# VHH binders against q04fp6, part 27

Target 1, 166 residues: q04fp6
Amino acid sequence: MKELRIGRVINTHGIAGELKIDFNTDFPEQRFAKNSELLIAGEKLVVQSSRPFKQFWLVKFSDHENINLVEKYKGEDIFINERKEPRLSEGEFLVSQIIGLKVIDEKGNSIGEIADSFHTGANDVWTIKKSNGKEILIPYIDQVVKKVDLQTSTVTIELLEGLDED
Below, E stands for the ipSAE of ESMFold2; O stands for the ipSAE of OpenDDE; V2 stands for 0.75 times the mean of E and O plus 0.25 times the DockQ between their complexes.

## First folded at step 21 (VHH; framework vhh_lunsekimig_d3)

Design u72 (at its last look DockQ between E and O 0.18; V2 from the best seeds 0.00; counts 0 for: pae E 6.5 > 2, placed apart)
Fold by ESMFold2, look of step 21:
Structure u72 (fold): chain B 166 residues (1-166), chain A 123 residues (1-123)
Amino acid sequence: as target 1 above (166 residues)
Amino acid sequence: EVQLVESGGGVVQPGGSLRLSCAASGFTFSSYALYWYRQAAGIERELIASITLGGRTYYVDSVKGRFTISRDNSENTMYLQMNSLRAEDTGLYYCAAVYRKYKGYGTQTYDYWGQGTLVTVSS
């Protein structure tokens, strides 16, 4: 079993057993959901309820109904047992799944392979390595990227004028 | 699992240098694109630098030429070398990682964030 740190208990909240959590996951609703099993100070605790509170989350654990039962967790890191790969929603891809895909135009002609991706604030940008060793950059937007087909390991694009600039 | 822990922050005079580290643990570090953000008091968190799986780097204009992002996959650590620091660089510095890509466009979402390390450039 592998442990993933998802936050830290920074304080108690009220007298009824809520803990204030400074979390470091983009998925706090999933990680702190009711019945989630968390590890704090080597103990397995089951979430009874949770809610957002300012930039924090408040979490109450089963059988921990008052401050005296939870004060010992102040300052402790919070872990979960998690598989390596996160679950994907419809239309989501892993960064590693994109690297190496063959890039074709809408007629099926080869353009190159995806070598890398990065984010510019508005959208992801993919680099395509051509057979001649040059790279071109394409924005990951519907106007340019027409289809990502993991079954055939291909990406279909429509090149916009000027995208092949160094 | 991935955990991100920043370190290396501190107080430095203008013109000085600091090297921030973002230590990762958990599963395959090399599968994440990595980012540095900073947040000054009362201001929205801003992207300052990124490094991709393939090692391509990006910097915002305000830090270009002064900051260098790097990653060492064998040590599961990303770095930010900050040179020629200015008062405007004061803030809380966060590392972030993305494992997922989404079809579409819009604001980048991140799978993991660190807790931040404070950098103070005091004249």
Scores: ipSAE 0.022, ipTM 0.437, lowest interface PAE 6.5, mean pLDDT 78
Fold by OpenDDE, look of step 21:
Structure u72 (fold): chain B 166 residues (1-166), chain A 123 residues (1-123)
Amino acid sequence: as target 1 above (166 residues)
Amino acid sequence: EVQLVESGGGVVQPGGSLRLSCAASGFTFSSYALYWYRQAAGIERELIASITLGGRTYYVDSVKGRFTISRDNSENTMYLQMNSLRAEDTGLYYCAAVYRKYKGYGTQTYDYWGQGTLVTVSS
């Protein structure tokens, strides 16, 4: 089956069967709308009601209106049947698109190229392969990455003190 | 239509080998980082191998030196070569394809998962 992960059950909330969900979708109000079908622990569940709760969402499912019925879902990932690949909006780009881009400083001097990217708990980290073959890691933050220009295939960065370990 | 389908699982004796495949369709495979997970009975799902978009591979210690993850973008398929299998390698193996979308300095992750293929290592 075609499953897209949209979040994880953190814990139960209250005794009425609500689940506290840490979501990773841009459209939680749509994904958790009434009558939406979600996949949790291999089971198809239908949303009865949902509401935002701080940075999380509380979701109640049909036929699961008691905490005893939903305890087993704690820690489980939440999936939907996504049949189409998400599309990029204007100004958006994928991690895959930055691989191989030329890296320059704000003066236009060549630094290297993007060799890799990986996700950390806080920010993505990019690996830059310098012309001398050495690699440096930079966080994808506004203090370091000033511009990503896919048309010119160029990334402009400002290296922070200590990032260049030549 | 997006799809991930694992195959290659089965029963093997300790010390044996298996090669798992994960066939992808319906999405731009080359734009996704790839992962293999496994879940043993009564145990939480664990990440065991990954290959970044830059082609770098990472392994958990328990499979390092024994398992090899690879990808073939021309065939939209990822592989997991498993050698020197042990009883503790028994479990349901899942493949996942993930990409991150940037919006400014914010990120959004999309994860596609297969249904899994069962690997049983027993004498």
Scores: ipSAE 0.718, ipTM 0.856, lowest interface PAE 0.5, mean pLDDT 90
ESMFold2 (binder alone), look of step 21: mean pLDDT 80; pTM 0.784

Design u74 (at its last look DockQ between E and O 0.39; V2 from the best seeds 0.49)
Fold by ESMFold2, look of step 21:
Structure u74 (fold): chain B 166 residues (1-166), chain A 123 residues (1-123)
Amino acid sequence: as target 1 above (166 residues)
Amino acid sequence: EVQLVESGGGVVQPGGSLRLSCAASGFTFSSYALYWYRQAAGIERELIASITLGGRTNYVDSVKGRFTISRDNSENTMYLQMNSLRAEDTGLYYCAAVYRKYKGYGTTTYEYWGQGTLVTVSS
């Protein structure tokens, strides 16, 4: 099982048990909603109430009604058991959205279409199916993939020496 | 809500066959890479087969040629056809679905797991 990290407790807030959260979820209203179950330091905690506070979220847990009960959580990461897909933020796209995009070089010449993607430990690798049916494998790195344009359904690449065997 | 439910496990003789299913709901199934893991007693969970968004498959050597992973995106289901089963194939079999997104060249990965189905290969 893999837990999803959604933030970190950076400090207590007040004396009534609120914790100040530096969150990294795009869905803080849902993640910190009343009755949500969060994991902190291996302990399951149930949200009693929460509210936004500047760039942070303030969260109070059931049965944790004063600062003495929550000081131990300072500096701890906050996790959930992931049950719902996170939403995309501006500038993000799904790996699946690159399937079928037309691949061109920087001069606009057609190379092929994206057929697949997979992870190899260091980088994602994309496969490009050429018109002759053969494949090129390219790493998804800035040296090789120059632009992904979902509006025009194109990917611009610069082929590094030795990447094109066909 | 993302759900993965394995089925098709059971008790089988050596040399027999089983077909495991992993039924998925609550997400866009075709957007996920899919995996089968197994966990034998006293051993950490191990990856045994994978299938990419584009249908590319990979297997650990111990199952290559005997097991076949497949996916049916129209039925939101992944399969593991297991042939020529051996005693060492006994264990809990888990399906997993992996969601990835890009921001620039950065990649964020999310994993979702089923609860497992037991396969016992016994004389």
Scores: ipSAE 0.426, ipTM 0.731, lowest interface PAE 1.7, mean pLDDT 83
Fold by OpenDDE, look of step 21:
Structure u74 (fold): chain B 166 residues (1-166), chain A 123 residues (1-123)
Amino acid sequence: as target 1 above (166 residues)
Amino acid sequence: EVQLVESGGGVVQPGGSLRLSCAASGFTFSSYALYWYRQAAGIERELIASITLGGRTNYVDSVKGRFTISRDNSENTMYLQMNSLRAEDTGLYYCAAVYRKYKGYGTTTYEYWGQGTLVTVSS
């Protein structure tokens, strides 16, 4: 299947068949809209209704209007059939675009280049290869990464204490 | 049209080897971090190997030294070489391609998944 993961079923909610979903999409309102088709545990389910619930979404599916019918979906990932890769809007960039960019400090001094990127549970971590061949890891946060300029192919960073020990 | 298709699964005896392939199409393969997952019967899906855009690999302890993940961007294909297979390696193996889009310091993650290929290790 051409599946895009958009979340995970955390638990059931109530007895009417609602599922509490931890979503991984910028558009939960669209992804969980009525009549949307989702893939859970290899089954195609059609959204009957949905609503936000704290940081989660509650989703009810057609023909699954009872808790007994949805218990089996606990812990299951939720997928959609996505046929196209995402498009970029203004101000957006891809992780692949930062690879190889020149890294400088706020004074314009050369530090190195972006060699790699890792996704962690909290933040992405970028690997900078310094001119001397050594590598340092930086978190992609506003305290460290000040600017990403794809036009000039440069990343401006502020090194935190301890990052430049090598 | 985005597609990931696993292949190479089958039945093998303990100590044997298999090479899984994940063929990708419909997207810029080289822009994705790649992962192999597996799911044994009655067990939650687990991440077993990953390879970054920069080609750096990571393995769970249970497969270290036995499995090797690799990517061929020119062929839009990811591989998992599995050696010294054990009964506990039995399961459905999935490949995934992960894409991260940045907007400011916010990120959106896209995960494309294959349908899986079955690996059975039995005497």
Scores: ipSAE 0.635, ipTM 0.805, lowest interface PAE 0.5, mean pLDDT 90
ESMFold2 (binder alone), look of step 21: mean pLDDT 83; pTM 0.809

## First folded at step 22 (VHH; framework vhh_lunsekimig_d3)

Design u75 (at its last look DockQ between E and O 0.49; V2 from the best seeds 0.54)
Fold by OpenDDE, look of step 22:
Parts: sequence; structure tokens; C-alpha cells
Structure u75 (fold): chain B 166 residues (1-166), chain A 123 residues (1-123)
Amino acid sequence: as target 1 above (166 residues)
Amino acid sequence: EVQLVESGGGVVQPGGSLRLSCAASGFTFSSYALYWYRQAAGIERELIASITLGGRTYYVDSVKGRFTISRDNSENTMYLQMNSLRAEDTGLYYCAAVYRKYKGYGTTTYDYWGQGTLVTVSS
């Protein structure tokens, strides 16, 4: 199967069957457009209406115009039948592209290289392998990662206190 | 066309072994972090094993020492070797391929999922 997770139902909203959705798509207005088919809990649901709500989206589905009919979807992931791999736009990059990049400080001094990346509940964490073989973990945040330059294959970081114990 | 297909599930006795496979196609497999999830009846889906792009493996405590996740990028396949199976390991096992796209410090996650393969451990 080729299901792409595009979000999760956080909670119901109101009593008219709207679901509050935390989404992970670049185009929620398209994904949640009227007549769009979504997969929730193994069921195909058709979007009746949708609207943005703060950082979330509220979505109402056909034949589910009552809170009692949608309560069961709380906490469920939302999928679509996606057939194409996402493409990168200008200024975008993938985790896979940072693996092996040289890590330097803001002065240009070599720190090491990106050895790995993993996602936590909040942020991605990158593993830097230093020249001495030791590894340090850094969060992918603006306070630490200052620049990612794929053309020069370099990542510029500022180490926070406590991140470098060596 | 993107596709993830799990296989290898079945019925085994406690103490037995199974090897699950997740065959991928239609996307750049090597660019994805890989995960195995499982869902037992009446229980929420849980992450049980993962392998990073750097090849690091992580396991939940309940499967540590018994399960081994691996990937073969040349074959676009992820595996889960399951040894010393227990009744509590029964469930539908899902494979997932995930990567995150960065735009500045904003991120978008793309998660491809299979339909799952059933593992039943019973005496």
C-alpha cells in the first residue's frame, strides 16, 4: 500500500462533527479541500468542509455531521493515497542530504561531520562525529544550527554550553 | 508509484521466530528513516524499532535482545527479525518510511506506511 500520513486527529471541535487536525503537509488547503478523500482508522472519509483554525485545521466529513459520529476518530492518524514522492522547492533540503556534511563553527574551525539524524517528539537531533571520534548531539534549532550549505557541503553551528563536554 | 508492502507474518508458537520484510518501491528508499510499528487488538499502535539514515538502531524495551531491524538499500527492503516471540507480540505489524523536509527551521514530515502484516503468537 501507498498511504501517506498527513496528520492526526487531535480532538473533536464543536458538536457538528468537525475534527481538529494536526497536519504535516505543505498544502493543507488542498489536502483538506472539499470532496477530498482521507483515510482515518481504515475508513475512507470525504471532506465536506474545512477551515484553518490557529495552527490546526478543522475538517468536517460527509455523513459525519455529528460529534457522536466522529468521536471514534480522536487520536487517529490521517492518511492519503499518495503516489508520488515529494519534490524539493528552492531552499528546501532533506535529512538525507545533511549526512556526511562537514560541521564548522562560525569562525570556520572544523568540528566534525554529520553522522546521523533522528527525530524526537519536538525537534530533530543531529549526531556530529568529531575528529577525535567522539560524538555529540545537537538539536536542529536556530540557536545551534546557523547555516546549512549544500553547495559547500558545510553546516555551521554554534555550540551551546553543555553540548560540548570535551 | 510509491509502495510499501509488508510480508512474513503468520502464526507461530511462543519461543518461535519470524522474519518480516517491508518491500519499498517508487521512492528513494535510502533517503528515508525506517520504522516498525505494531498494533495489538484494542491497543494503540506503538513504535517498536527504528533504523536511522546513519544506520543506528533503536528498540523499545519490550523487544530489545529479541528483535533486530535492518535495511538493505540495494534491495529497497527493510527487515525485522523476531526471535523468542511471546504472546504479547501478537499484532499487526506496520513498516514506515519517513523523511523530513526542511525549509529554514520549518519541517514537513512525509510518512509512507504499508498495510501491515499479521503476527500471531499462540500456543
Scores: ipSAE 0.663, ipTM 0.829, lowest interface PAE 0.5, mean pLDDT 90
Fold by ESMFold2, look of step 22:
Structure u75 (fold): chain B 166 residues (1-166), chain A 123 residues (1-123)
Amino acid sequence: as target 1 above (166 residues)
Amino acid sequence: EVQLVESGGGVVQPGGSLRLSCAASGFTFSSYALYWYRQAAGIERELIASITLGGRTYYVDSVKGRFTISRDNSENTMYLQMNSLRAEDTGLYYCAAVYRKYKGYGTTTYDYWGQGTLVTVSS
């Protein structure tokens, strides 16, 4: 029922069917991900591949493998009608699933519980609420978060030292 | 189907107040970070406030102390209380809901947007 405009095709790119997109979404990587369904010129097109390019996004659609098939889209607005929550693939988990997990160090000592997650430019940051009610923040990176175990509801971290409030 | 509907916009004098609402349906509201953006004429859409799953808030400097974002998970509704309004606050106000998942240490995000509600601060 509700179409959302997310950009405009400004030109072709190369001869193999890539289109250069001037987007107005803050989440282009997800909007132009493989298998996304976009609406252009009244047609439903399925993303085959996409990549960033300067301030633009380059998008190639299934069954549109050369420039002759895509030149007609130049100047057209791009819409979506994606209203369903995404599915989890194997090996994926939700950001909301980390809320409430117990945090331990690599020696098994309790540190606290995950209370929140928010995104920065490079990675998510997790807030840990300690038993005394104070909070510490850790980056979700392999150097700090060593293991997320949803089966045991635990998170193992290292490099907590130096992540104090002060 | 995921849906976001803004309301509460209107015309107000400088120094006045408005409260915007963003009614959500079709998703697990408490699992989403929520955002208010605004778009003035001739300017790109800008983030002005956000609230995390755990209730942590963020405001851009130009609205900090004047605007308050909040969420009511039991009513699937986000709010923006706007006080001490200025002419520069005029624009279309959009709500957005952002869902994230992890694959390894990579983060994939999904965003849903409303159509906006107009706020006009006469000067």
Scores: ipSAE 0.453, ipTM 0.695, lowest interface PAE 1.3, mean pLDDT 83
ESMFold2 (binder alone), look of step 22: mean pLDDT 80; pTM 0.782

Design u76 (at its last look DockQ between E and O 0.47; V2 from the best seeds 0.52)
Fold by ESMFold2, look of step 22:
Formats: sequence, structure tokens, C-alpha cells
Structure u76 (fold): chain B 166 residues (1-166), chain A 123 residues (1-123)
Amino acid sequence: as target 1 above (166 residues)
Amino acid sequence: EVQLVESGGGVVQPGGSLRLSCAASGFTFSSYALYWYRQAAGIERELIASITLGGRTNYVDSVKGRFTISRDNSENTMYLQMNSLRAEDTGLYYCAAVYRKYKGYGTVTYDYWGQGTLVTVSS
């Protein structure tokens, strides 16, 4: 779960629990829509209503109908849980991108094809389906997986003693 | 934006069946491992079933043989077929999608959750 800052509570507005928000999102109508869940001062608050107000946005939260219930939020940053897929940075790739890659040894001999990946606590494990239908499991660690080449759709591995049961 | 919406919950007699759905949007569905969790009142949320990117399934012992998880990547939907329901299956059922990416040999994991659908099995 990744928190994203979307604004700051500037002040209260009126006596019925509205908060004046200095927002830094390009989509305030979406971010402050009714039933949106926001995080302020570590608390999860649910938007009951919102409206634009000059360069600010006014937001009222469920169960916070009085200025006395919301004064504590003055000056606090407003966050949401990130709901967008994270961007891939240079050198990163998705676990899904390894499914179907051709597996070769360091001499170029075909070993099989990646069929699945799962996490075991310390590292991911890849399942390789061989042409004879049998499977081997390899740990995704630098001692075993030497290169992942998405442009050629290949994975180069070094089989250590005991990795190939057959 | 990543969105997961459960449906198919309701009230059912012991021995009955329900089919839960988890409709997903805002992400590349096929790149996620998918999970069903349940939470009874006063108890920690527990994992029920999982399905990997490659389609491998796993179940906790209490539901094995009675529940079936599946996914339809073309419809961006995961299912939980629940047969032979028991009183102890009562609870709020959540779907979750787990995003994994590699940074070097490390894995970065993100999880996204639905709001849940209530299943009540009347004894």
C-alpha cells in the first residue's frame, strides 16, 4: 500500500464540518468525490460531500458534522492509497513478462519455457516446463538466473547441482 | 485506477452453493496473482484460495475440495465457486490482486483489495 499526498487542510470552513483543502491534484472532482477514502493524520475518512471554492476545494467527511470534530486536521497533509499501477523504472520488469520466455543454458541449449512464478518468502521461484512435459523449479537468484532478455524472449540459466531432478 | 468489485454474496442454507465474482479494472489483469480472503466477525482476515499468473491454484484445508477459484483474463474477472457451504464459512469475502515486479533480483509487491461481499450460511 503506497500513500500519495494530494493536498493539505488549510482551515475549517463554517461550523458544519467542512474543511478547506489546498489540493495538488489535477483531478479534484474525482479525488474528493463522495465515498472517496482519504487519509488525514493517519485516520481514514470517507468523503460525504465536496465542492469547489475559489482555488480550494471544500470537503465534508461522514460522521464529522461539526467544526469541533475536524479542527484537529488543520495543517495536516491529505493522502490516498495509490490506486494506479506503478510505473516501471529503468531496469525493472513485471513478473508477468517472464511467462512464456524460452529458457536456455549458457551454451544456448534449450531447456524449456517459463510457465509460472510464485513467491516463497525469500525469493521468487520460476517453474520451467520442459518439452517432455516435466517441470523443474528454479530460484530467481543471481547464481541461477544469469540473464533475462525480453527483446529476444529468452532467459539464460545455469543449472546447479540438484536443480534438475531428472 | 485499480478497482476490484466483489459480487455474488448472500444468505444460503448449509450444504448450499454460491458463486462469487471479482470484477477488475484499471490494470493489466493477467499480470496479477489473485486471492480470496474471508473475515468472520472478531477474527483476523484469512486467506481462502489463490491462483497464480500461470493458473496454479491453492486452498486452505478448511475449503479444499469444496471451493474452486478460477480466473478469466479475457473478462478481467476472478471467481470463487463455493459448494457444500457450512456455518463456519460465514463472513465477508474479499478479493485481492497482487502486483509483483522485479528490481534486480528483488521483488516489489503491491496489493489491491475490494470492499468485500457478505456470505451468510444459516445453520
Scores: ipSAE 0.401, ipTM 0.705, lowest interface PAE 1.7, mean pLDDT 83
Fold by OpenDDE, look of step 22:
Structure u76 (fold): chain B 166 residues (1-166), chain A 123 residues (1-123)
Amino acid sequence: as target 1 above (166 residues)
Amino acid sequence: EVQLVESGGGVVQPGGSLRLSCAASGFTFSSYALYWYRQAAGIERELIASITLGGRTNYVDSVKGRFTISRDNSENTMYLQMNSLRAEDTGLYYCAAVYRKYKGYGTVTYDYWGQGTLVTVSS
């Protein structure tokens, strides 16, 4: 199977059958366009209407124009039949591309190498393996990661207090 | 065409073993973090094992020491070795491949999921 998760139903909205959706797609306006087919809880649903709502989307489905008909979808993941792998846009890069990169400070001193990356509830966290074999964790945020240069295979970081405690 | 297909499920007695496979195609397998989920009847789907891009494995407490997740990038396949199976391990097991990219300091994530393979542990 090739189901792509594009979001999750957070809650119902109103009484007319709208669902509040937390999405993780680059093109929600296309994914939630009228007549789009989505898979929720094993059911194929057809989008009747949709609109952005803050950082979420509100979606109404055909034949589900009442809150009583959509309450069962709360907490359910939303899937589509996606046949193609997502592509990178300009300026974007894969998490996988940072694995193995050399880590330096702003002065050019070697710190270590990116050994791993994992996602937390808020931000990605990178594991840096230092030359002495110790590992430190850094958040992927602008305060810490200053530059990612894939051409030179180098990441420039600024260590904050508490990040380099041995 | 992207595809994830689980296999290896079946009926086993308590204490038995199974090896699940998740065969991937149509995407750059090595660029994905991999996960095994399971869903028992009447219970929400739960994450049970994961392997990061760096090869680090994580397990929920209930399967630690019994289950082993692994990946073979050359075969585009993820495995779940399940030993010492218990009745409570019964459920539909899903594999997931997570594609992650950065846009600035934002992260965009896409999850591909298989259809699942049924594991039944019963005496």
Scores: ipSAE 0.660, ipTM 0.834, lowest interface PAE 0.5, mean pLDDT 91
ESMFold2 (binder alone), look of step 22: mean pLDDT 82; pTM 0.793

Design u77 (at its last fold request DockQ between E and O 0.58; V2 from the best seeds 0.00; counts 0 for: pae E 2.1 > 2)
Fold by OpenDDE, fold request of step 23:
Structure u77 (fold): chain B 166 residues (1-166), chain A 123 residues (1-123)
Amino acid sequence: as target 1 above (166 residues)
Amino acid sequence: EVQLVESGGGVVQPGGSLRLSCAASGFTFSTYALYWYRQAAGIERELIASITLGGRTNYVDSVKGRFTISRDNSENTMYLQMNSLRAEDTGLYYCAAVYRKYKGYGTTTYDYWGQGTLVTVSS
């Protein structure tokens, strides 16, 4: 079984079974979310709780709420068993699905198409390529993006003051 | 099963070139944004190059003009062409594939990482 390495146990932390983990994922809050299953030393462990700790992550596992139960994991690599790509739930859509969608205003007027998307610390930003070839950036927020309709391949937006200044 | 496997690392002299590859499998490669990271000894991992879903490339200043990131969706592979290598380029190089999903205005991000390939620039 092929597994993905996502980190290594550096040491124990405290006496309540927390492990200090050096991780290589940029999204530890999701990888170490409660009820996540991790593989350490060939054992399947379920995350009970987790929190950031400096540049590390502290993780506590179910049924391992004592340091004596987790010391054996020191120095061990941490793996995940992701056999399949995550599936979308109802109402969910991928960033990749918005690329190329037509952009209209609330009156139905054509603005352009989604050319790109990138993440900022606060919000995703979408690049709209207008019909005249110019590009504008819009934040993915409810004040600007009113509707994403994948069936009609259309995004409805309301431009805020200053976003469409030539 | 999801996999990312780097290759192409090795020892090279200053001024030399290397081409790293990252072969992906087990997921829809074309729907992921792609990244190259590196980690030098004693230094925190840093993002050095990326390709957005729109196909736009970005580079950190230290590699700009020397490194080129690219992707081949037909082969499920991303590349990092490294030219004019310097001693400070020495490190473990990681590839990553990332996608984000929306639910309303909430977002969730998932990433897959390779194990890394070692690049050593030494005379």
Scores: ipSAE 0.735, ipTM 0.875, lowest interface PAE 0.4, mean pLDDT 90
Fold by ESMFold2, look of step 22:
Structure u77 (fold): chain B 166 residues (1-166), chain A 123 residues (1-123)
Amino acid sequence: as target 1 above (166 residues)
Amino acid sequence: EVQLVESGGGVVQPGGSLRLSCAASGFTFSTYALYWYRQAAGIERELIASITLGGRTNYVDSVKGRFTISRDNSENTMYLQMNSLRAEDTGLYYCAAVYRKYKGYGTTTYDYWGQGTLVTVSS
């Protein structure tokens, strides 16, 4: 299929054009982000705003500012056109590209090598395999990961108390 | 075109085993975290097992010790070995693949889903 189903409109919400969405993505913040382009009833709609609501997501589309413009979408499935991988823009890199990078501290001392990456609710976590076989976990946030240099295959981190336990 | 196709579902007696497969195409399989979900009738879809880029696995308590997730990057296929099946394991089983990219410290995440394969554990 060219189109990917990501949810269904179950009802309107309020009078200002919000639609209540029963979604089948674990990443509704991304799929329903402002300026996302969705298909409903064969019509291309652009997200103006969205927010969580209980187990649902509320979405408002550009130029659909009241209930009478959106009530026709009740019961319709929601699709996106794109089934291929997103292209990388300048400055973007794949999560997989961090596997195998050498990890150093800010003084240049070797800490280990990136072995894995996984997502938590707030941020990605990287695992670092040390030469002694032990492993430490670091959050991928600006406080901890100072530089990712794919050209030199290095990552510079600031070791916080408790992150590097022998 | 990103495609995920589950297979291996069927009817099995309590205590039996099934092996599910999720065949993938249209993307670089090794760069994705992979997941099995299940959905029983009238209940929200639940995550039951995951496997990371580096091969680390995680399971919900209700399937630990009975189910094993694995991936074969050379065959673009993920598996779920299900042993000691119980009536509560009945449901539609979905595979999912999660793509993630970085820009600075920001991440964008896309999940892709299969159609599901039915598992029925019948006494």
Scores: ipSAE 0.457, ipTM 0.710, lowest interface PAE 1.3, mean pLDDT 84
ESMFold2 (binder alone), look of step 22: mean pLDDT 79; pTM 0.772
OpenDDE, look of step 22: ipSAE 0.670; ipTM 0.831
ESMFold2, fold request of step 23: ipSAE 0.365, 0.372, 0.372; ipTM 0.697, 0.698, 0.666
ESMFold2 (binder alone), fold request of step 23: mean pLDDT 80, 80, 80; pTM 0.790, 0.793, 0.786
OpenDDE, fold request of step 23: ipSAE 0.701, 0.712; ipTM 0.848, 0.855

